# Ledger of designs, part 7: VH-VL binders against q960a1r229to459

Target 1, 231 residues: q960a1r229to459
Amino acid sequence: LKGDRIELLLPKNIDQFKKFKKDRTVISSGLITRFVSTRNPKEFSQKWISTKYVKEFNEITVNKDSVVVGAALNIQKMADTLTSSLSINIGKEIDSFIQKFSSPQIANFATWTGAIISGAKSSLSVSDLLILFNVLDAKLTLLNNSGELTQVAIEEFAEKKLFATHTIVNAIFSRSLTGFLFCLKLGETSEQDSTNFNFAALVGNQVSRIFVGLGGQPKRLTSLEVHIDAL

## First folded at step 1 (VH-VL)

Design M10 (framework fv_ramucirumab)
Fold by ESMFold2-Fast, scan of step 1:
Structure M10 (fold): chain C 231 residues (1-231), chain A 122 residues (1-122), chain B 107 residues (1-107)
Amino acid sequence: as target 1 above (231 residues)
Amino acid sequence: EVQLVQSGGGLVKPGGSLRLSCAASGFTFSSYSMNWVRQAPGKGLEWVSSISSSSSYIYYADSVKGRFTISRDNAKNSLYLQMNSLRAEDTAVYYCARVDYSEWLFGAFDIWGQGTMVTVSS
Amino acid sequence: DIQMTQSPSSVSASIGDRVTITCRASQGISSYLGWYQQKPGKAPKLLIYDASSLQSGVPSRFSGSGSGTYFTLTISSLQAEDFAVYFCQQSYSTPYTFGGGTKVDIK
């Protein structure tokens, strides 16, 4: 419709982003140069909006009770933040688990939001980052098309497929998490077939969180949590 | 338009050296990680080396480590591969390729150069 | 290193046929798998990324599926321009590795 012009908006703050988002496609900093410099008939018929200059998508904030990680940050930056801000036992396990499912290339270049959305969309594969967010009781700050900010649990985000209607602004982790974290990634293969499983448990002093991934989104093992908490 | 244009190939004797160049246009070169991939005549694709946007992270295939050096000049929008101590088994078409780890392409090599033939023979 | 095993090595099919090729990784790579088409004398071209996402400008007859260690590329109705070698590639970690390739010949 617009010939060879593309519309890429570069809001400077969250209020400007809210005003201009509407039906525009959100891009992270990694793609901004492609939208400026190429002419692709399908890609450049769309309207685009960048998160590059909006601080809420790009910052890390460590508060007394919580850690906030912006949506545009990569997996390694998120992991480093959590390992330095949460308890030592939880931090060690996060570092260990990420090294098992995320190579240095993925961790240093891919955004955690891309990995979470990919995991939430999948019905076949286990998602290691998604199960980690589940066991850590992560909350997501979401922006809807009306410009409203809401906070939802990661389980609700995945179950209701909110990635289809909302933009992720940041993730929030509680600094009050206590106990022992254990994460496991298992791949079993034969000559022609393979299956994947993952598992994550946070055994707290009063309450435990236990999840298993058998394909698709992780399942919470509430009966096992009750038995462990009774000990 | 986005493109990668290669140069610098040729015929060299074993033990010789050669420098390949890859010139980028139509995109902000300094924002992307870059790769070299080679293909021996009639064979499959083999990844050779990668370099991050700021040159902070550089990786090599074991077959070329210690002999090849990847580098880039962001001011000139150019990627280079310095090949030393060349062997007959290094004979291949060499491609430069752009990689994008964003949530749109998940590490795919989305733009490729046309290829440069390197022949190592007496 | 992550080994990518691709099958079949070659297939001969008629225009309009459905062609499926498979790729297996020696360890879990999540969805960090791409499919590439290479025509004689030319550079590879990206068809599918993130295991199942169609690259812009690629015909809808191409589709990808799979996750973890098992992946497939399907061409639903083979056309004359689809004569090529097809490669899968993991972008999960270095060294990045490619499948051995599948040559699709038109009968």
Scores: ipSAE 0.013, ipTM 0.564, lowest interface PAE 8.1, mean pLDDT 83

Design M11 (framework fv_ramucirumab)
Fold by ESMFold2-Fast, scan of step 1:
Structure M11 (fold): chain C 231 residues (1-231), chain A 124 residues (1-124), chain B 107 residues (1-107)
Amino acid sequence: as target 1 above (231 residues)
Amino acid sequence: EVQLVQSGGGLVKPGGSLRLSCAASGFTFSDYSMNWVRQAPGKGLEWVSSISSSSSYIYYADSVKGRFTISRDNAKNSLYLQMNSLRAEDTAVYYCARDEAYFSGYDLYYFDYWGQGTMVTVSS
Amino acid sequence: DIQMTQSPSSVSASIGDRVTITCRASQGISSWLGWYQQKPGKAPKLLIYAASSLQSGVPSRFSGSGSGTYFTLTISSLQAEDFAVYFCQQGYSFPLTFGGGTKVDIK
């Protein structure tokens, strides 16, 4: 397969994506830029499908009780959306935490979806974005290989390794979450590419959510939540 | 039948303002990125601005950035270009144009349908 | 910015002649090049996209070729209705840029 034929599909809506996805590798906006610019013959030998231009993967919806963020949006756009739509205390901490683990260059081109999948796949390193989604009780809308949509909790997505069989469509955050959010990140010597410990706690009036990352999936500290909720 | 019908052109003095409109019909307007392309009398084509289907992503040519504002109203199937601080070099026929369905985006697109054009003359 | 250079700036040919127009990009744009036809007083019309793909409704006498930085548009047998200016356009990156145009005169 040589010449000027390119095996990359750019569907513009979810129905086109569902129709043409079979047997194709899904790529994000960052990989599309690399694919087009490098013209690597090895990459051209594969069949690709992009999420970048799919309307439903680029939508933001702020409802009375929830915020929906499309899967193709970058980390910064996600952060801006959450900061403006969730409570002031939660929003400020989200913005501060993201600035500690993602540079402006990375946040403005990397998708939040890519970061979540990378974190869910890791068995050795911690993921700052994954623990943030865990503490915020994020839900994901997933598309399976049969074209069916389902909604799952972020914890279930990671535990069942649903990234292997599903495409993420969007993330859903509750606007009913209240209280104080606290996030912490401790890295290795360089810290550019590695984090060996992180922590996130949301302490509300009725319910607390507490997670710690020591490598692999974040662990929920249910006993501490019960103790704090009793205070 | 896809149609783009333009209005709002005219004669303005340097430093003046003008708003161009483009009314779409025959397709789902909210599914397409839209563009403005201009052509000075006897000259070539120059891309001016683009706006994504949801207005989340907007781009401008350096020559108009800070002076022109692209916007759309998906409920009215309409595209707009607000032109402020107009200069003699902005004199041109302005076209609205639709991105082709499979090539919508920021670095890969072609203009499959065009409006009839509207003349903007900036002269003292 | 990616600069698009067209040659020739004008060509005069007889009906039935083969006409070739060249477009060069200042950097590699893969196959992301379109060709447009513009008749006097009218909006441009898309002829070819992705360097070589013929737009629906466009006569088969039009063809495109090339990749990277060098592209050509060919009209295999010129007709009277082909009197027009032809423009190339890169769709590879912002800002989108057009070539200077080639005027085709029929005599």
Scores: ipSAE 0.000, ipTM 0.412, lowest interface PAE 14.8, mean pLDDT 81

Design M12 (framework fv_ramucirumab)
Fold by ESMFold2-Fast, scan of step 1:
Structure M12 (fold): chain C 231 residues (1-231), chain A 120 residues (1-120), chain B 107 residues (1-107)
Amino acid sequence: as target 1 above (231 residues)
Amino acid sequence: EVQLVQSGGGLVKPGGSLRLSCAASGFTFSSYAMNWVRQAPGKGLEWVSSISSSSSYIYYADSVKGRFTISRDNAKNSLYLQMNSLRAEDTAVYYCAKEYFDSLAYFDYWGQGTMVTVSS
Amino acid sequence: DIQMTQSPSSVSASIGDRVTITCRASQGISSWLGWYQQKPGKAPKLLIYAASSLQSGVPSRFSGSGSGTYFTLTISSLQAEDFAVYFCQQYYSFPLTFGGGTKVDIK
């Protein structure tokens, strides 16, 4: 009638989400904007399901060896969680990264899940957040259509396009990560190289994770020569 | 290589019809909302229509509502705009454009544009 | 509908100049604003999203600022390839609306 005749299900836990998902459209903060701004309710899906209030999708668990971030949390909440639970040097760089490469408006509205999936779907541009997750060796907990949970590395998730068959439940980060996190974004294209790219590296005493995005999905490098001043 | 390749434009008289096509490649088409944006000769950009990845959410500019129909075929990676009852004011270059995932409606990739001329 | 008013309509500038373009929304749109560059005969190219976030591949001389109803796009040192028309766009609510455009001519 006036656009408030939509069945919006608000499951409170993962079992309810599994039961009620069926043919329903999954709605996040981004999709709510389309709902709020709609001028023609007859053009809407009449069956929506929200991830916003599902307990398991909003959990933040800090364990001795890992930190778990729920899929329904926005980018800023994810970053705040990592900043407070990982080593101080890594946390500082994550905070800096989010402030430089994701506006406060986007970070407080968009889910990290949406940004990861968007980045995994692109064959040309790389998601800044996807590179960050690759460098941090993030693992994702996924829910398949049969209601089963599994864990995969972020690299495997992107490579096998698991976003097409699975719902992300949470991300898991190791608290044993140490060293210096470097995140660089190139702003200028030279005459010799028309491809712009993002670079991220975690350099520690015995651990190095190096990723570069050259107009496509992030590529892992086996070596990096880094010159750091004594300060 | 993300590409949006457009076709189907042309010259038509007032009251006529045209169907525009936009063929997508280099990304998972079925996962992104798509839009049509037009630009009259020498004028600015005007948003025309939006369709969600599942076709469940469709919006039109008031100027084209009831005359234009946006649709997509995810199996063929194609976006369409059926334009009926065309008016001289519909003369423009029409662009298909891809939205950012999660329904944030800024456009990261655009087609090359298709000219539609409505003139007697 | 949210009306976007862009100024100036045109500007003539030399290479190396600082160019500032403004965009005003008829109501608050938070930072849900993008900037596009369009060169003659070409499709628009995204420069900035969320008012201030630089799109990958866009030179650092481009910057955006603002929130609510008042926004600016700045080119800190104009280059020959920056000859183009620039548009702002709100994506706060449907219908989506664009500014009238600013033509930057290099002489």
Scores: ipSAE 0.006, ipTM 0.437, lowest interface PAE 11.1, mean pLDDT 78

Design M13 (framework fv_ramucirumab)
Fold by ESMFold2-Fast, scan of step 1:
Parts: structure tokens; C-alpha cells; sequence
Structure M13 (fold): chain C 231 residues (1-231), chain A 120 residues (1-120), chain B 107 residues (1-107)
């Protein structure tokens, strides 16, 4: 932040990323500020490492039971992948919901990981993408500072604030999700504080998932799920 | 054909200087970090210095720090090692080598080697 | 610095024999280990990277295994052209360091 001397590393695979991450700040975009090349790295005022060109962070894998979306992909690419891989009813609502809360400019520029982390950090605004991941029962593959990979539910990631200690590698969605997805976002109630109310429900043949958001972290309405499933 | 062709080297007295050159062909030189590795007669391999693709990250072995300078000219596909204040302990075959993927990983290909002899 | 200890320092084997060379790191290096072959008067040649990945053009009789601090290079059926010195190298951190080498003599 103080000087214009910034060193940005562009690892090409996850092992290089693990090795060179060290004390570097992780960024998901390829945006370049002015870089000053010097013979002495100790003279650099900032050290950054990018996920943009890491092979494993840019992969999309569609299996018979799951869809894996790499962490460096933008919101639109994620949405397109889910829309084409999940049931037609779920896909239609994902497409509709993304268009309602994210302009084409934002969806084609911003990474889904950036949106998820931003949402998980916020105590005032509700993240539209975070509630969508919750209702879809998304799992995240995380890399810790020791180079170990773990999988956690999106709810655990947000609750335990794992963005502070882990790098997101990918998101995993089940292709066995069935039923009708319904998402609703209500407008701001304050000019100074962006207080929103979000609602997302997946109503299936045997089970339902229902989430309500006010503030950064969505809440699951398990009692209502039981009542709806009994109906 | 991916190649590294070395030049320079020779016999020099203690305290003298030499500049080694390494010319790259058959690959996009500006996309790879480059390295110098040396081998004293009858001894093992010792890493000397590495330079990132943009020259932003430069590393030296403690034994040569302050005396040797690694540099590159991406427009000319060339790597250099300027060796100053040479000591008898610097006597070795010097190899230039391309990093396999990123600085600080593996070496492939290697140059043919250049003999540097520091002797009175 | 990460010290790489290689053993044995030399081995004599017959053509067709299985040869195993070991390499130990003074600290955990994950899978950041490479193996090189060097013939007399020649530059080293990369055989294996990331502990077990065979470099393009290297015969399948060469294989690597291990992680953390203990690694092995195996030549499943030694050939006449395998007479050489073999070195391991850690790629985990600077300074990059090599093992002391293992000389393989064919009887």
C-alpha cells in the first residue's frame, strides 16, 4: 500500500502455489498495479500471489454425481456450469437469481470465491451467493497453511470464518439435488446500512432445505423443512 | 529444439572477474525462471543463483552473495552471471539451467557447462 | 538450509538388477524432490520431479517414491546406459540443495 514496488507471483499449479504462498497476500484477479523490477526482493514493499493461473483453481469437472467448480472462475462461469449440470428446475432458478443480484459486468468480472468470502465477512449485508451455496448444500475444498486439503460444508466455512486461515480451491455441488429452487431478495431498508432480507428454499420430493438471511450468515429453518416435508 | 548454449569461463587469478553467458533457443525464454548451478572437480552439485522470468525475484547462495550478479535479457534470450572477487573455492564447472515450472523447482534443460578455474 | 543426505555413496550391480537409492531431508519437504542422472563429462539430466513424476523421455524402468523426509529412486532392471551418478534435489525452499550423489557401477 505505501510504495509502488509490488511483487506478484503467478504460480501455474497447486504445488507451486503451496510452496510460494508463504507470507504473500492471495489475490484472485490478474489485475496488475505498477510493478518495479529490482535485483533485491527485500526492497519490495508488498508481496502478492495470484490464484488466476493455477490450473487446479480453474478446472470444471462434471461427474455423474457431482460438479466441481474451480475457485478462480467468475460468477457467470460458475452459474453456467451449474445451470447445465443440475436439474432443469434448479438451473432455471439459478440463472434467474444470478441475473437479479449480479449485473453481467459484475458476473463476468468477479470471482465466485470473492463474493462468498465478502459475504462471509459481512455482519450487516446478506450475501446472495452465500445463501445460494447454502441452499444447494455446497462443499468447499480448502487449502490450509500446512498444505493440507480438506472439505467443509459452506455453513461451516462461514460460521468458523475459515477464510482467515484457508485458501478456497473449489466448490463441489451434488448432482442428486432434485426439486424446485426458489430464491427471493428483498430491498434495502436503510440508506446508511444495507440491511437486506434474503430467502432461499429447495423443495424436493423427500426433503427440503430452507434458509433465511439477515446479516452476513444465513440461517437454516429446520422446523419449517420438517413441516413442508410432512405435507 | 530446446537448447541452452554457454560461453565465457576460463582461467583467472584470485580477486579477478569473469562473466558467463547462456543463450537460449527453442522455447519462450521470457516465460521461465533461470538458474546457475556449479560443480567443483570431483564434487557434487551446488545451486548458485536463480532469477525469475521478469527479474523481480533474485536469489543467491550465501557463498557468492555480494560477489556474483545474475541477470537476464529477455529480448536477447540470454542469461548472465557476473563473477567478481573470485576465490579458489569458486573453481567449478558452471551450468545454466531452466526451471521446469517456476523459480526454485527443478532444472531441465541444462547448458553444456563452462569451466571456471581460479588459480594463481 | 535443508540438508539432503543420500545413500549409498556407491553401488555395484549387474545388468538386470533392481537398484534402489535413498534420499533423506533434514526437514519435511512434502513432495518437492527431484532426481537427476549425470554421466561423466556431461550435464545432469532430470529423471523425476515432484518425488514420483517421470520426466518426458525418461525410460519407465526409473521410478520415484516417498514424501516428507524419506525418498527413493528405483531402477527396476539396470541397463548398461544407466552407469552414472544420481543426485536428489529438494525444491521446497531456497537455498536449493542437492544430495551428495550415488555412483552406480555396472558389473
Amino acid sequence: as target 1 above (231 residues)
Amino acid sequence: EVQLVQSGGGLVKPGGSLRLSCAASGFTFSSYSMNWVRQAPGKGLEWVSSISSSSSYIYYADSVKGRFTISRDNAKNSLYLQMNSLRAEDTAVYYCARSLFYEGDYFDPWGQGTMVTVSS
Amino acid sequence: DIQMTQSPSSVSASIGDRVTITCRASQGISSWLGWYQQKPGKAPKLLIYDASSLQSGVPSRFSGSGSGTYFTLTISSLQAEDFAVYFCQQAYDFPLTFGGGTKVDIK
Scores: ipSAE 0.005, ipTM 0.435, lowest interface PAE 14.2, mean pLDDT 80

Design R01 (framework fv_recibokibart)
Fold by ESMFold2-Fast, scan of step 1:
Structure R01 (fold): chain C 231 residues (1-231), chain A 121 residues (1-121), chain B 108 residues (1-108)
Amino acid sequence: as target 1 above (231 residues)
Amino acid sequence: QVQLVQSGAEVKKPGASVKVSCKASGYTFTGYYMHWAKQAPGQGLEWIGEINPNSGGTNYNQKFQGRVTMTRDTSISTAYMELSRLRSDDTAVYYCARDYYGSGSYLFDYWGQGTLVTVSS
Amino acid sequence: QIVLTQSPGTLSLSPGERATLSCRASQSVSSSYLHWYQQKPGQAPRLWIYGASSRATGIPDRFSGSGSGTDFTLTISRLEPEDFATYYCQQYGSSPLTFGQGTKLEIK
């Protein structure tokens, strides 16, 4: 009678998650969202594990030098955390950016992890969150299939397609970010513009990070960055 | 426009606790870390710790760990430092200072006027 | 912890003279995390130089900061009467945040 049933495990901490993960498909979205979005009824025969209730994936830690945001948190909670823990100028731009590129309905429901993975997988769509993470020099804590934790730069995560082999545990942002953050939507002038490409720059006295999103992984503009630094 | 105004001088007996306040105005209170420093009479400055006014998260210098507690009240833009089990060597001027966090500099751009705490029997 | 040693402890000079104040760290500190504060008796410290060499708002151009690694210097090219105060260096290249013990600049 169990031939067409699903097994869904809801681990409460990372050790349980590691033990339960063997032979199971990881879902970061809530169960209802996952079922609503699936088109294949045979998925109901799969063994699934959710990150939603894992303690470590829901934690926020603000240290003197860094801020850590758990993988199961929604986009708005992530943005609020960064806005309140980074400099006021960077925080204001993050708030403005999220307001422009995510509706309140999406930001309060979708995980930042889901948005980052979707952006990294696409070769055609522009990813607003991926470019933001790139300009902020975000690091990701990843869990591999052997249960080992590693840290990797967001650029490396996207380039090496580590979403295929690793589970995101959290994102780490430096609180030593210097300068002014500028995020620009480059596209049509209409109020209902879709994002054709985006641009983000963190410009400081000793460091500048400039990225353009044209689909897939954002490209770092090293030539423009050198020219600005030379001034 | 930015001002940090601290509470008045306190005289305490050994073993008592003291709670010093620092009221911020002229800026977004939750946008900047607040630090506390100690200056004993005729001596230099010593860092006590910091608080994130938005989250309430704190980091203390290990020398004061177990005796110091930092809190804040966002509704009145006020930070507090409470020092317990007072000793004679706690006699000092205590300063609050705003950290320009996010500039990567960890600099104290604005300071309170200081609060003299005297521990005497 | 990084120990900051300031020298001399007291510097006695006359108005019009050049002052050189030293701050030495027990280990290398990025210039971005070394700052100087001025404090007059009965007053709170005031940010004076940040990032080893940048003057804070309103600080006269006779003040300059320099240095890198373990050796940092605050220079006053021509002392004015209002410059006589205690100067402290501060680092946050490594936790915990530390201050030097100060150099007292006094009239000869």
Scores: ipSAE 0.000, ipTM 0.418, lowest interface PAE 16.1, mean pLDDT 78

Design R02 (framework fv_recibokibart)
Fold by ESMFold2-Fast, scan of step 1:
Structure R02 (fold): chain C 231 residues (1-231), chain A 121 residues (1-121), chain B 108 residues (1-108)
Amino acid sequence: as target 1 above (231 residues)
Amino acid sequence: QVQLVQSGAEVKKPGASVKVSCKASGYTFTSYWMHWAKQAPGQGLEWIGEINPNSGGTNYNQKFQGRVTMTRDTSISTAYMELSRLRSDDTAVYYCARELYDFWSAYFDYWGQGTLVTVSS
Amino acid sequence: QIVLTQSPGTLSLSPGERATLSCRASQSVSSSYLHWYQQKPGQAPRLWIYGASSRATGIPDRFSGSGSGTDFTLTISRLEPEDFATYYCQQYGSSPYTFGQGTKLEIK
C-alpha cells in the first residue's frame, strides 16, 4: 500500500459485503490478480468489490432435498457438485453438455455467476449455461442494495433483469428432479463458429421442462410440455 | 502522516442542532469510510454511523436514525456529523474515526481528538 | 444487535503483575472482526489489538489477544505504569457495530 491504492475491496463474509457494496461494481472473476495487473491507474479510481473471498459465496451445501452452490465458485466446481448430488442420468448429461461449451481452462477459472449474468444480458448470443439452469428449475438467492435476501426462479431473474439491481449469492437445485435430460448446441457449421441455437429438455414422469434458445434468454415451450406430460 | 482534526467544543440549548467537523489529512480522503462514535461522561463508546466519502452513502445506528445526518466535502477532505433536536443525554464527546480494510478485517485505525458537546439550559 | 460484556468492570493491580481482561459476545463473532482499543482519560481511543490477536503498530509484545466464538481475552503479561487505562473490545461482524462497556485498569 504505497502511493497508488487498490480500489478493489475483498470482503470475507456477507455482512462485510453488504456494508461495502453500496455504489461499488461487483467483480466475480477467478482471475482477479490478472485483472488488477492489467488495469491502468485511472481505472483503479473506480470502486470495485469482489465476491471471490466471501465465505457465503464459496459454500456448497448438500441437503436431503436440495443442493446449494455458492456464487463465487467456478463452472467446473458447480458441474462436479451437480454431477455428484443429482441423479446419475441428469448428472451425466450436465457434465457432457458443459464440456461442449466450456473448455477446461475456462471452466476452472470463470464463475458460473459470470456466465449466467452474461447470458441474461445478451440478446444476440444463446447461453448454454442459462438454458441448463432453466431446464433444471434453478433458484437463485439474491441480495439487494438494502441488504435483503430473496429467492427467485432463474426465469424470473433473466426476464426482470435482476442482475442490474441484485447480487447473486448462490444457486439452489432440487434433488427431487427425475427423468431424462437432453441438451443440444447447434450452429457448428457457422462460418463465424457461433452457436445460434440451443435446446434443453427434462422429460419426467409428472412434468416436463422444455426450453429453446434462439438468442439471449431461453423460451419455455409450455404447449409442448402439456402434450408430452399427457402421454 | 494521517491526522483527523475535529472542530472545537460546543455548548447548545435543548432542541438546538450541532454540526461537528472532522478534517482528514495525510491520506486519500475518498478511499476510506469514516465513522462517528459517542461517549457520554463516565460511559463507554457508542457507534452512531458511517459515511463513504467517495459516494456520500451513509448507514446510521437505529438509535440515532432521524436525528443524525452525515455529510462530507471532498474539496477540503472534511466529514460532518449533524445531530438535531438535542437533549441533555446528548452531552458527550463525539469522535470521528477512519476505517482501515486490510483484506482480512475492518477496524478503526485513526481517531480524531474528540469534540465535547454540552447540552444545557 | 450483538452485546459485548467485559469483565471485570474495574481491575486493580500493581505494576509488574499480569492482567487478564475478558470480553464475551451475546452471539458468535468471527475472530477477524473483534478488536481492542485503549483509552486514557481526556484522550481518544487508540487501536491496540485487531482481529482478536494481532498487535497494532508500536504496541509492546507484553500485550496479547486470544479467543474465538463468543469468548475473547486481552492479556498483559507484566504491567507497566503506562498500561493503566480503560480497554474496550469492539465487534465489526454485524451492524450496528458495538463496543463493550470497558474494563478500567487502575493502580492498586
Scores: ipSAE 0.000, ipTM 0.420, lowest interface PAE 15.4, mean pLDDT 82

Design R03 (framework fv_recibokibart)
Fold by ESMFold2-Fast, scan of step 1:
Structure R03 (fold): chain C 231 residues (1-231), chain A 121 residues (1-121), chain B 108 residues (1-108)
Amino acid sequence: as target 1 above (231 residues)
Amino acid sequence: QVQLVQSGAEVKKPGASVKVSCKASGYTFTGYYMHWAKQAPGQGLEWIGEINPNSGGTNYNQKFQGRVTMTRDTSISTAYMELSRLRSDDTAVYYCARGLEWELPYYFDYWGQGTLVTVSS
Amino acid sequence: QIVLTQSPGTLSLSPGERATLSCRASQSVSSSYLHWYQQKPGQAPRLWIYGASSRATGIPDRFSGSGSGTDFTLTISRLEPEDFATYYCQQYDSSPLTFGQGTKLEIK
């Protein structure tokens, strides 16, 4: 064989994934498709393993108390699942938020996992999907290098940088969440936008979850005051 | 506080090898890629390659392929770049820089202070 | 490989003036993968603008980035003495990762 190339393994279940993961870069289907369309993979010598066809990473389970969304599903499928499984007010806002901040082309190809990891790794970029997961109090099921499964809050995943040592298996959302979801992105007026930040709030009768994104992991706020003047 | 601290200046003979270190602190070392770049005196930046500290996997710019080797030691959060068969045109400041993985949007948010390597006869 | 061509190579201006720096790619580059770095003599480069238009944390609002496809611009609305440095554009849309040759801003 001549020169360096990308070797991509496509395991079909979690046991195969565990067996062949060692010394390989874990990649989502959506991100690798974008990468290979814009770059020559023969320039790279690293070995890759995909989550795309792993059965356990493509499962959707709706339980009485929770919704579980597999790590290999794209952003649109995740949004559709949450919209149909959570309260009508929260679901409508999720759909609106995804439509506003993620094009159909991106939402149908990029995995939510890739978007979450990208947001958690970036110290200087605002992540729309990461802030959404924070306001929804999402939890992640993680697989470590020893084959053990653990569950952590999205805030802990980002803060402890668990993307470095774990593979995301799925996201878990509570079906008991209620209230009004409000999201705002400011500073993004075009491709020429020189600044941006966003915030999201879930306001209920007893509790509120408020987060602001200024780059890196979203920060939780205890209160928010906004004064808006109409033209 | 994220910091990348590189080893000190080196003077080498043509044909020798040099190994530059970059010690990371203030973040999870295995969570980010480490890149290396070359800057000859008075010239611009040239990318040498990258290493994934988690897997040890590397990718090198073809211009340096065959002469560069990147490694890391996770127990001390340190990345290394070794350049062999040194020539006079290898005289440059070498930088390490923290980046994201290839599949994600890339930028270098933190850089080492640079290591001057002088190749003299 | 994608070649990034910066122009002008050197730009001589006085404090208070507007500076416009160009970066042209030999092939289309997604704006998400086009970045700008500032470098002063004897120092490491520092991330200045990422994703073509977003200012990195701590960068003054007199700096702005714009562009898409093959044409990108870094603009400084009112030069301050500390802005005189070399600016590099960089792409990571295609491997190998490449930098432009740099535009040196110098005091007139």
Scores: ipSAE 0.011, ipTM 0.524, lowest interface PAE 9.1, mean pLDDT 79

